VH-VL binders against TBCC domain-containing protein 1 (tbccd1). Designs and how they scored, part 19

Target 1, 147 residues: TBCC domain-containing protein 1 (tbccd1), of Danio rerio (Zebrafish) (Brachydanio rerio) (a4qp31r305to451)
Amino acid sequence: PPGSRLVLMSQVCKQTLAKDSEKLNDVNIKLHRCSEAFIYLLSPLWSVTLDKCRNSTLVLGPVRTSVHIQSCENVRVVCVAGRLTIGGSFNCTIHSLTPTRPLLLPGNASLTLGPFHTQYPTLEDHMASAGLAVVPNLWNQPLLFGV
Short names: E, the ipSAE of ESMFold2; O, the ipSAE of OpenDDE; V2, 0.75 times the mean of E and O plus 0.25 times the DockQ between their complexes.

## First folded at step 11 (VH-VL; framework fv_roconkibart)

Design e2 (from d3 with heavy chain I57T T103K; at its last look DockQ between E and O 0.05; V2 from the best seeds 0.00; counts 0 for: pae E 13.2 > 2, off the site)
Fold by ESMFold2, look of step 11:
Structure e2 (fold): chain C 147 residues (1-147), chain A 119 residues (1-119), chain B 112 residues (1-112)
Amino acid sequence: as target 1 above (147 residues)
Amino acid sequence: QVQLVQSGAEVKKPGASVKVSCKASGYTFTRYAMNWMRQAPGQGLEWMGWISPIFGTTKYADKFQGRVTFTLDTSISTAYMELSRLRSDDTAVYYCARDYGFKWEFDYWGQGTLVTVSS
Amino acid sequence: DVVMTQSPLSLPVTLGQPASISCRSSQSLVHSDGKTYLHWYLQKPGQSPQLLIYKVSNRDSGVPDRFSGSGSGTDFTLKISRVEAEDVGVYYCMQGTYYPYTFGQGTKLEIK
């Protein structure tokens, strides 16, 4: 069933990890305590949580529900997502295509938001599979919450 | 078996509103956008827009912007189209159609709902 | 808006004979992904439209192989190799490459 499985990637360190397998289709992903890593998950995903990652680059295939970034530092994230939430994060850059206003929770400092600028050959098919084809992009209209 | 069942025919006066329902079955409702088209008597097809179950995101054809509203009730797998400030030239059969994979392919259509606008 | 022009608008045909319907767009329908979102629908008398051919040449499930689509860029053709009585109706081409999505005027196929 879509959204029924969790893949935890913990303590990925000083390496490049690239996955585009159908085994990741519609999976919930949690990236935990990754450092100095380049992580490419080029599949249509259900949800993604980045927690306590640092000095890393994450490129995600389209995420049907949400991308949640919490307690990260010096992380670059590139994603298409239904919803984007960021909290407790410092010196992070997020390039996104999202049809909802990014939610900025307390504890952020030095965030940079930018438009989605990545292309790969199957991207449009993955966007269609995730329900995110032909949607507006509200990357530049964040909501501040809890201030 | 994919099926789209629309509400029955309606007769309206100019200036009124109409709300047409489209109940889906036989597929995962939240994976597909729903498109709305209309066809005036003896005329061709006209695309009105779509609604995606992802956060209720909508796209309206410019000529209907400001008069049309699409909504969803995912608990009963039903899409709605409401058209306000009706004019006699809004007389048409209104169709819902499923958008397969967001590839602009309308693979299943509702049976149509005749809306007649007359004074 | 992309204008879709069909010809002929009326197509009387003898049972068992071939039929050909032309569709021309006011601009190329090739999407940035390299695919062409040109589709054909049949609306039989008293019925809703039904998908016949998608993305130029792909038959939808259950569509007989006597239907074929071809073309590229701005010029597209639907062919019926041997017309049967059940093929009567109005045929529409449609483009899904650019907003707003637009349909041709329709081609009414009738048996002579």
Scores: ipSAE 0.006, ipTM 0.512, lowest interface PAE 13.2, mean pLDDT 86
Fold by OpenDDE, look of step 11:
Structure e2 (fold): chain C 147 residues (1-147), chain A 119 residues (1-119), chain B 112 residues (1-112)
Amino acid sequence: as target 1 above (147 residues)
Amino acid sequence: QVQLVQSGAEVKKPGASVKVSCKASGYTFTRYAMNWMRQAPGQGLEWMGWISPIFGTTKYADKFQGRVTFTLDTSISTAYMELSRLRSDDTAVYYCARDYGFKWEFDYWGQGTLVTVSS
Amino acid sequence: DVVMTQSPLSLPVTLGQPASISCRSSQSLVHSDGKTYLHWYLQKPGQSPQLLIYKVSNRDSGVPDRFSGSGSGTDFTLKISRVEAEDVGVYYCMQGTYYPYTFGQGTKLEIK
């Protein structure tokens, strides 16, 4: 069923990874220790976790549930997501469309939030598939937790 | 048919900047990344970096980081490469080349632009 | 950086005879997606480079079947079954797996 699968992408270094496969539909993605990478996952996803990634750029298809960024450095993330959480991250920039207030967990420094402004041919269909086609964008209304 | 047409030859002094254009036609410009390479006289090819129109992402080779800038004018399907603080060893033919379908292979190339840097 | 080493650097060939060019990488070119982004380009005299083979063994559109690519990991080969006059130029292997993308030194094919 949707949200039951996990795809682990570990140690993607100094390369570009681009995927738009139906195999990624409604899958949980975990990106672990990626560095100097460009990662494009252009499918409706269930959830995405970034853990200990550095010097990387990530462009994600709509994420039905949540995007979680943890312990990242110099990372740029572009995403549409139901929820956005960021913790323990340094010098990161997140361009997002999220109907819930971003949750900023402890340990962040030099964090920049911006609005989602990217497009690709199948984005609208993917947003609809992810249940995020018509939602407000609260990207600029973060909540601080445990600070 | 796919075509990449680059701007004409340039002659520059050391310390100056040069901006080369690459006009694309025959395909949807915004869907494919544009790479830049150069070739010094009688030498091999050197990759400089790429820019993706759809995502607005750029990657520069470390050798050129801070000295090169890739830009786009999507309204006229044109990519630009600006190289600043020119020196004599920047003398080369500069090429734009299309990346097809995110396969990171360069299936179409511009005709090249000679940039000569001399005192 | 990944170092690409071609051999030979000069390749004189008689018309109608076969030719072979080797390309070796300093590390495996297998991408995280499982594919190998090793490509071959030909730069004819006075022209821009043109794609011949992509991802080790796939001929680009319009490339004659006398061209073939093979290899895996770190060792790759471009073969021409019967060299023609139009095949004169410099051949480059290139890896697109790791940043920075890097080219071999080039192999200059000439007719004897």
Scores: ipSAE 0.904, ipTM 0.948, lowest interface PAE 0.5, mean pLDDT 96
ESMFold2 (binder alone), look of step 11: mean pLDDT 92; pTM 0.937

Design e3 (from d3 with heavy chain T58E; at its last look DockQ between E and O 0.84; V2 from the best seeds 0.00; counts 0 for: pae E 2.9 > 2)
Fold by OpenDDE, look of step 11:
Structure e3 (fold): chain C 147 residues (1-147), chain A 119 residues (1-119), chain B 112 residues (1-112)
Amino acid sequence: as target 1 above (147 residues)
Amino acid sequence: QVQLVQSGAEVKKPGASVKVSCKASGYTFTRYAMNWMRQAPGQGLEWMGWISPIFGIEKYADKFQGRVTFTLDTSISTAYMELSRLRSDDTAVYYCARDYGFTWEFDYWGQGTLVTVSS
Amino acid sequence: DVVMTQSPLSLPVTLGQPASISCRSSQSLVHSDGKTYLHWYLQKPGQSPQLLIYKVSNRDSGVPDRFSGSGSGTDFTLKISRVEAEDVGVYYCMQGTYYPYTFGQGTKLEIK
């Protein structure tokens, strides 16, 4: 069923990974220790976790549930997501469209939030598929937790 | 048919900047990344970086980081490469090339732009 | 950086005879997606490079079947079954797996 699969992408280094596949639909994605990478996952996803990634750029299709960024450094993330959580991260920039207030966990420094400004041909369909077609954008209303 | 047409030859002094244009036609400009390469006289090819029109993202080779800038004018399907602080060893033919579907296959190339840097 | 080494650098060939160019990478070119982004380009005299073979063994549109590519990991080969006059130029292998993308030195094919 949707949200039951996990795809682990570990140690993607110094390369561009571009995926646009139905195989990614409603899948949980975990990016682990990616560095100097450009990652495009242009499908409606279930959830995305970035863990210990560095010097990388991620462009994500609509994420139905949550995007979680943890212990990342110099990472740029572009995403539409139901929820956004960021913790323990340094010098990261997140361009997002999220109907819930971003949750900033402890340990962040030099964090930049911005609005989602990206488009690709099938984005609207993907947003609809992810249940994020018509939602408010609260990207600039973060909540600080434990700070 | 797909075409990439680059601007004309340039002659520059050391320390100056040069901006080369690459006008695309025959395809949806924003859907494909544009790469830049150069070739010094009698030498091989050197990759400089790419820019993605859809996402507005650039990647520069470390060798050119801080000295090269890729830009776009999507209204006229044109990519630009600006190289600053020119030196004699920047003398080369500069090429734009389309990346087919994020596969890093450069299936169409511009005709090249000769940039000569001399005192 | 990934170093691409071509051999030979100069390739004189008689018309109608076969030709073979080797390209070796300093590390495996297998991408994280499982594909190998090794491409071959031909730069004819006075022209821009043109794509010949992509992803090791696929001929680009309009490329004659006398051209073939093979290899895996770190060792790749471009073959021309019967060299024609229009095949004169410099052949480059290129890896698009790792940043920075790098080219071989080029192999200059000439007619004897």
Scores: ipSAE 0.898, ipTM 0.946, lowest interface PAE 0.5, mean pLDDT 96
Fold by ESMFold2, look of step 11:
Structure e3 (fold): chain C 147 residues (1-147), chain A 119 residues (1-119), chain B 112 residues (1-112)
Amino acid sequence: as target 1 above (147 residues)
Amino acid sequence: QVQLVQSGAEVKKPGASVKVSCKASGYTFTRYAMNWMRQAPGQGLEWMGWISPIFGIEKYADKFQGRVTFTLDTSISTAYMELSRLRSDDTAVYYCARDYGFTWEFDYWGQGTLVTVSS
Amino acid sequence: DVVMTQSPLSLPVTLGQPASISCRSSQSLVHSDGKTYLHWYLQKPGQSPQLLIYKVSNRDSGVPDRFSGSGSGTDFTLKISRVEAEDVGVYYCMQGTYYPYTFGQGTKLEIK
């Protein structure tokens, strides 16, 4: 069933990992301790957690539920997501399309938030599969919680 | 069919910069990453990095970080490589090559651009 | 950096005879996705390199079936079953698994 499977991608280092397989459709993804990596996951996803990653770039297909970024450093994330949460992260850049206000938890510094500017050929179909639309986009209206 | 045409040979002095162009035709330019390699006279190949049209993301080999810049002009299907603070050991033929899906299957290469750095 | 070592560096061969080129990497080339990004290129005299074999054993489109690739982990081989005059040039193995991507020193194949 959708949202029942977890895929862990741990310690991807000094590599490009690119996947657009339908096997990732509606999967929960955890990216853990990746470093100096370029990671392209161009499928409609259920959720994504990015934890303890450094010096990396992530380009995600539309994420139905949430993208959670925690304890990351020097990471660039490009995503379309139902919700976006960021905590404990330093010098990160997030370009997003999200219909909810990004939630900024304690411990962040030097974050850059920007609008989603990326297009890939199947993006529109993937957004439909994830139940996400191009409007509204609340990327610039973060909510500070516990700060 | 698919073709990558590079700019002509350059002669430069140490400390100068050079900008090599690579014009693509016969395919959808924005679907492929562009890689840059060089080959010193009589020697083997060295990878310098790539640039992808997806969000303008680039990777430079550490050896060239801070000295090289890759750019794209998608309106004319052209990639550029600029190398600064040239040294005599930068003398080489510079190649562009396309890569589908980050599999490093460099299926088409430019003709090469000789850059000579001498006093 | 992953070091790619080719053997031999010079390969004189008689027309119609087989040829074999070895490539060894300083570490396993198995990517985190389970695939092995080891490729072979031919640079004919005065030309740019051209792709022959990708991901160890897959021939690129238009490459004759007399070319074959094999190997795993750290040891790889390119074979030519019957060498033809058009096969003259320098052969390079290349790994695309780890940054920076690296090439072997090259093997110069020539007709004797």
Scores: ipSAE 0.436, ipTM 0.820, lowest interface PAE 2.9, mean pLDDT 90
ESMFold2 (binder alone), look of step 11: mean pLDDT 92; pTM 0.939

Design e4 (at its last look DockQ between E and O 0.83; V2 from the best seeds 0.00; counts 0 for: pae E 2.7 > 2)
Fold by OpenDDE, look of step 11:
Structure e4 (fold): chain C 147 residues (1-147), chain A 120 residues (1-120), chain B 112 residues (1-112)
Amino acid sequence: as target 1 above (147 residues)
Amino acid sequence: QVQLVQSGAEVKKPGASVKVSCKASGYTFTRYAMNWMRQAPGQGLEWMGWISPIFGTTKYADKFQGRVTFTLDTSISTAYMELSRLRSDDTAVYYCARDYGYFTWEFDYWGQGTLVTVSS
Amino acid sequence: DVVMTQSPLSLPVTLGQPASISCRSSQSLVHSDGKTYLHWYLQKPGQSPQLLIYKVSNRDSGVPDRFSGSGSGTDFTLKISRVEAEDVGVYYCMQGTYYPYTFGQGTKLEIK
């Protein structure tokens, strides 16, 4: 069932990884210790977690539930997501479309939030599939937690 | 048919900048990344980086980071490579090359090359 | 950086005879996606490079079947079963797995 699978991508270094497979539909993605990487996951996803990634750029298809960024450094994330959470991260830039206020957990420094501005041919269909086709964008209304 | 047509030869002084254009035709310009390579006289090929029109992402080789800039004009299907603070060892033929698909890194079509000469 | 080493650097060949070029990488070129992004290009005299073989063994469109690529991991080979006059030029292997993408030194094929 949707949201039941987990795909772990660990230690992708100095590479570009691009996937647009139906195998990624409604799966949970965990990116762990990726470095100097460009990662494009262009499918409707269930959830995405970035953990300890550095010097990387991530472009995600619509994420139905949440994007969680933890302990990352010099990371750029482009995403449409139901929820966005960022903690313990430094010098990261997030371009997002999210109908909920981004949650900023403790330990962040030098974060930049911006609006989602990317497109690809099947994005609209993917947004519809993820239930994010017509939603408000609260990218610039973060909530600080534990501060 | 796919074609990449580059701008003409350039002669520059050290410290100057050069901007080379690469006009694409015969395919959907925005769907494919554009790579840049160079080749010094009598030497091999050197990868400089790429730019993706769809995603607006760029990658520069560390050697050129801070000195090279890739840009696009999608309205005329043209990619640009600007190299600043030129020095004599920047003398080379510069090539644009299409990357087929979403970052497959097969350069299936190349421009004709642009000679950039840097001399005092 | 991944170092690509070609051999030989000069390859004189008699017309109609076979040719073989070796390309060795300093580390495995198997990408995280499981594919191997090792490609071969030919630069004919006075021309731009052109793609011959992509991902180790796939011929690009219009490339004659007398060209073949093989190998895995760190060792790759380009073979020409019967060299023709139009095959003269410099052959480059290139890895597209790791940044920065790197080329071999080039192998200059000439007719004896």
Scores: ipSAE 0.887, ipTM 0.942, lowest interface PAE 0.5, mean pLDDT 96
Fold by ESMFold2, look of step 11:
Structure e4 (fold): chain C 147 residues (1-147), chain A 120 residues (1-120), chain B 112 residues (1-112)
Amino acid sequence: as target 1 above (147 residues)
Amino acid sequence: QVQLVQSGAEVKKPGASVKVSCKASGYTFTRYAMNWMRQAPGQGLEWMGWISPIFGTTKYADKFQGRVTFTLDTSISTAYMELSRLRSDDTAVYYCARDYGYFTWEFDYWGQGTLVTVSS
Amino acid sequence: DVVMTQSPLSLPVTLGQPASISCRSSQSLVHSDGKTYLHWYLQKPGQSPQLLIYKVSNRDSGVPDRFSGSGSGTDFTLKISRVEAEDVGVYYCMQGTYYPYTFGQGTKLEIK
């Protein structure tokens, strides 16, 4: 069933990891302790958590529920997501399309939020599969929580 | 028919910059990453980095970080490599090559090469 | 950096005879995704490199079946079952698993 499976991608270092397989459709993804990596997950995903990643770039297919970024350093994330949450992160840049206001938890410094500008051939189909629309996009209206 | 056509040979003085173009045809330019390699006279191949049309992401080999810039002009299906602060040991033939696989670094098509000579 | 070491560096061969080129890496080339990004290229005299074998053992389109690749981990081999005159050139192994991507120093195949 959708959203029932977790895939852990841990300690990807100095590599490019690229997946666009339908086997990742509607999967929960956890990216853990990745460093100096480029990670492309171009499938419609259920949820994504980034934890303790550094010096990396992540380009995600549309994420049906949430993208959660925690304890990351010098990471760039490009995503479309139902919800975006960021905490404990330093020098990170997030380009997003999201119909909800990004939630900024405590512990962040030097965050940059920007609009989503990624295009790949199946993006529109993947957005439809994830139940996401291009508007509204609230990337520039974050909520501060527990500041 | 896939083809990569590079700009012509260049002669430069130390301290100058060079910009090599790589014009692609016969495939969807925005689907594939472009890699740059060089080969000094009588020497082997050296990877310089890549640029991907997906978010314009670039990776430069550490040796060239700060001196090299890759760009794309998708309207004319052309990739560019600019190398600044040239030294005599930058004399080489520079190649562009398409990554056939999805980030698998299978360089299935190469440009014809561009000789860059750096001399006083 | 992953060092790629080829042997031999010079390979004189008689037409119609087999040839074998060794490539050894300073560390395992098995990627975190389980694949091995070891590729072979041929640079014929005066030409750009061309892909022969990708991911250890897969021939690129249009490459004759006399070329085969094998190996795992750190040790890889390119074999030519019957050398033809058109096979002359420099053969490079290349790893695409870890940044920076690196090539072997090349093996020059010549007809005796």
Scores: ipSAE 0.470, ipTM 0.833, lowest interface PAE 2.7, mean pLDDT 90
ESMFold2 (binder alone), look of step 11: mean pLDDT 93; pTM 0.943

Design e5 (from d3 with heavy chain I57V T103K; at its last look DockQ between E and O 0.79; V2 from the best seeds 0.00; counts 0 for: pae E 4.2 > 2, SAP .526 > .496)
Fold by ESMFold2, look of step 11:
Structure e5 (fold): chain C 147 residues (1-147), chain A 119 residues (1-119), chain B 112 residues (1-112)
Amino acid sequence: as target 1 above (147 residues)
Amino acid sequence: QVQLVQSGAEVKKPGASVKVSCKASGYTFTRYAMNWMRQAPGQGLEWMGWISPIFGVTKYADKFQGRVTFTLDTSISTAYMELSRLRSDDTAVYYCARDYGFKWEFDYWGQGTLVTVSS
Amino acid sequence: DVVMTQSPLSLPVTLGQPASISCRSSQSLVHSDGKTYLHWYLQKPGQSPQLLIYKVSNRDSGVPDRFSGSGSGTDFTLKISRVEAEDVGVYYCMQGTYYPYTFGQGTKLEIK
């Protein structure tokens, strides 16, 4: 069932990891301690957590529920997501399309937020699958919580 | 059929820059990353890096970081490699090569562009 | 950087006879996704390199079945069961698992 499976990608270092397999459809993804990596997950996803990643680039297919970025450094994220939460992160750039206001938790510095401008084949179908095909984009209206 | 056609040979002086083009045809340009390699005369192959049309991300081999720039013009299905502050040991044939889908195999290569750096 | 070491560097072969080329990496080429990104290329005289074998043992489209690849971890082999005149050139192994991607030194196959 959707949202029932977790895939942990830990310590991906100095590699490019690219997946567009239907095996990742509606999966919860956790990227943990990845470094110097380029990660393309071009499937409709259930949720994504980036934790303690550094010097990496992540390009995601649409994420049904949430993208949570925590304790990351020098990370670039491109996503469509239902919610976006960022905490404890330094020198990160996030380009997003999200219908909720990005939540900025304590501990961030040198964050850059920008709009989603990425295209790949099947993106439109993936956005529909995630329920995000025709939603407004609030990337530029963050909420600061506890800062 | 897939083709990668590169710009013609160039002769440059030390300190100059060169920009090599690689025009793609026969496939959906925006689905594949473009890699760049070089081969000095009589020597082996050296990977320089890649550029992906998905958000325009680039990876440069550390040896070339700060001297090389990859760009794309998706409207004409063309990739570019610009190498600056040229030295005589940059004399080589420069190749573009397509990654095979998302498998990161170089399945099609351009014909090569000879860049000669001499006083 | 992952160092790729080929042997032999020069390989004279009689037409119709088998040939074997070894490639060794300085560390395991098993990617975090479980696959091994070890590839073989042929550069015929005066031409660009062309892909022969990808991911250790898979022949690219149009590559004759006399070419085969094998190996795992750090040790890999390319075999040609019966060498033909069109097989002359320089063979390179390459790893695409870790940045920077690196090539072996090349093995020049010649007809004797």
Scores: ipSAE 0.348, ipTM 0.802, lowest interface PAE 4.2, mean pLDDT 89
Fold by OpenDDE, look of step 11:
Structure e5 (fold): chain C 147 residues (1-147), chain A 119 residues (1-119), chain B 112 residues (1-112)
Amino acid sequence: as target 1 above (147 residues)
Amino acid sequence: QVQLVQSGAEVKKPGASVKVSCKASGYTFTRYAMNWMRQAPGQGLEWMGWISPIFGVTKYADKFQGRVTFTLDTSISTAYMELSRLRSDDTAVYYCARDYGFKWEFDYWGQGTLVTVSS
Amino acid sequence: DVVMTQSPLSLPVTLGQPASISCRSSQSLVHSDGKTYLHWYLQKPGQSPQLLIYKVSNRDSGVPDRFSGSGSGTDFTLKISRVEAEDVGVYYCMQGTYYPYTFGQGTKLEIK
């Protein structure tokens, strides 16, 4: 069923990874220790976790549930997501469309939030598939937790 | 048919900047990344980096980081490469080349732009 | 950086005879997606480079079947079954797996 699968992408280094496969639909993605990477996952996803990634750029298809960024450095993330959480991260920039207030967990420094402004040919269909076609964008209304 | 047409030859002094244009036609400009390479006289090819129109993302080779800038004008399907603080060893033919986002090979090239840097 | 080493650097060939160019990478070119982004380009005299083979063994559109590519991991080969006059130029292998993308030194094919 949707949200039951996990795809682990570990140690993607100094390369571009681009996918727009139906195999990624409604899958949980975990990106672990990626560095100097450009990662494009242009499918409706269930959830995405970035853990200990550095010097990387990530462009994600609509994420139905949540995007979680943890312990990342110099990372740029572009995403549409139901929820956005960021913790323990340094010098990161997130361009997002999220109907819930971003949750900023402890340990962040030099964090930049911006609005989602990216497009690709099948984005609208993917947003609809992810249940995020018509939602407000609260990207600029973060909540600080445990600070 | 796909075509990449680059701007004409340039002659620059050391310390100056040069901006080369690459006008694309025959395909949807925004769907393809644009790479830049150069070739010094009688030498091989050197990759400089790429720019993605759809995502507004650039990647520069470390050798050129801080000295090169890729830009786009999507309204006229044109990519630009600006190289600053020029020196004599920047003398080369500069090429733009198309790269489809999921293939990562350069299937179409511009005709090249000679940039000469001399005192 | 990944170092690409071609051999030979000069390749004199008689018309109608076969030719072979080797390209070796300093590390495996297998991408995280499982594909190998090793490509071959030809730069004819006074022209821009043009794509011949992409991802080891795929001929680009319009490339004659006398051209073939093979190899895996770190060792790759470009073969021309019967060299023609129009094949004169410099051949480059290039890896697009890791940043920075890097080219071989080039192999200059000439007619004897």
Scores: ipSAE 0.890, ipTM 0.944, lowest interface PAE 0.5, mean pLDDT 96
ESMFold2 (binder alone), look of step 11: mean pLDDT 92; pTM 0.931

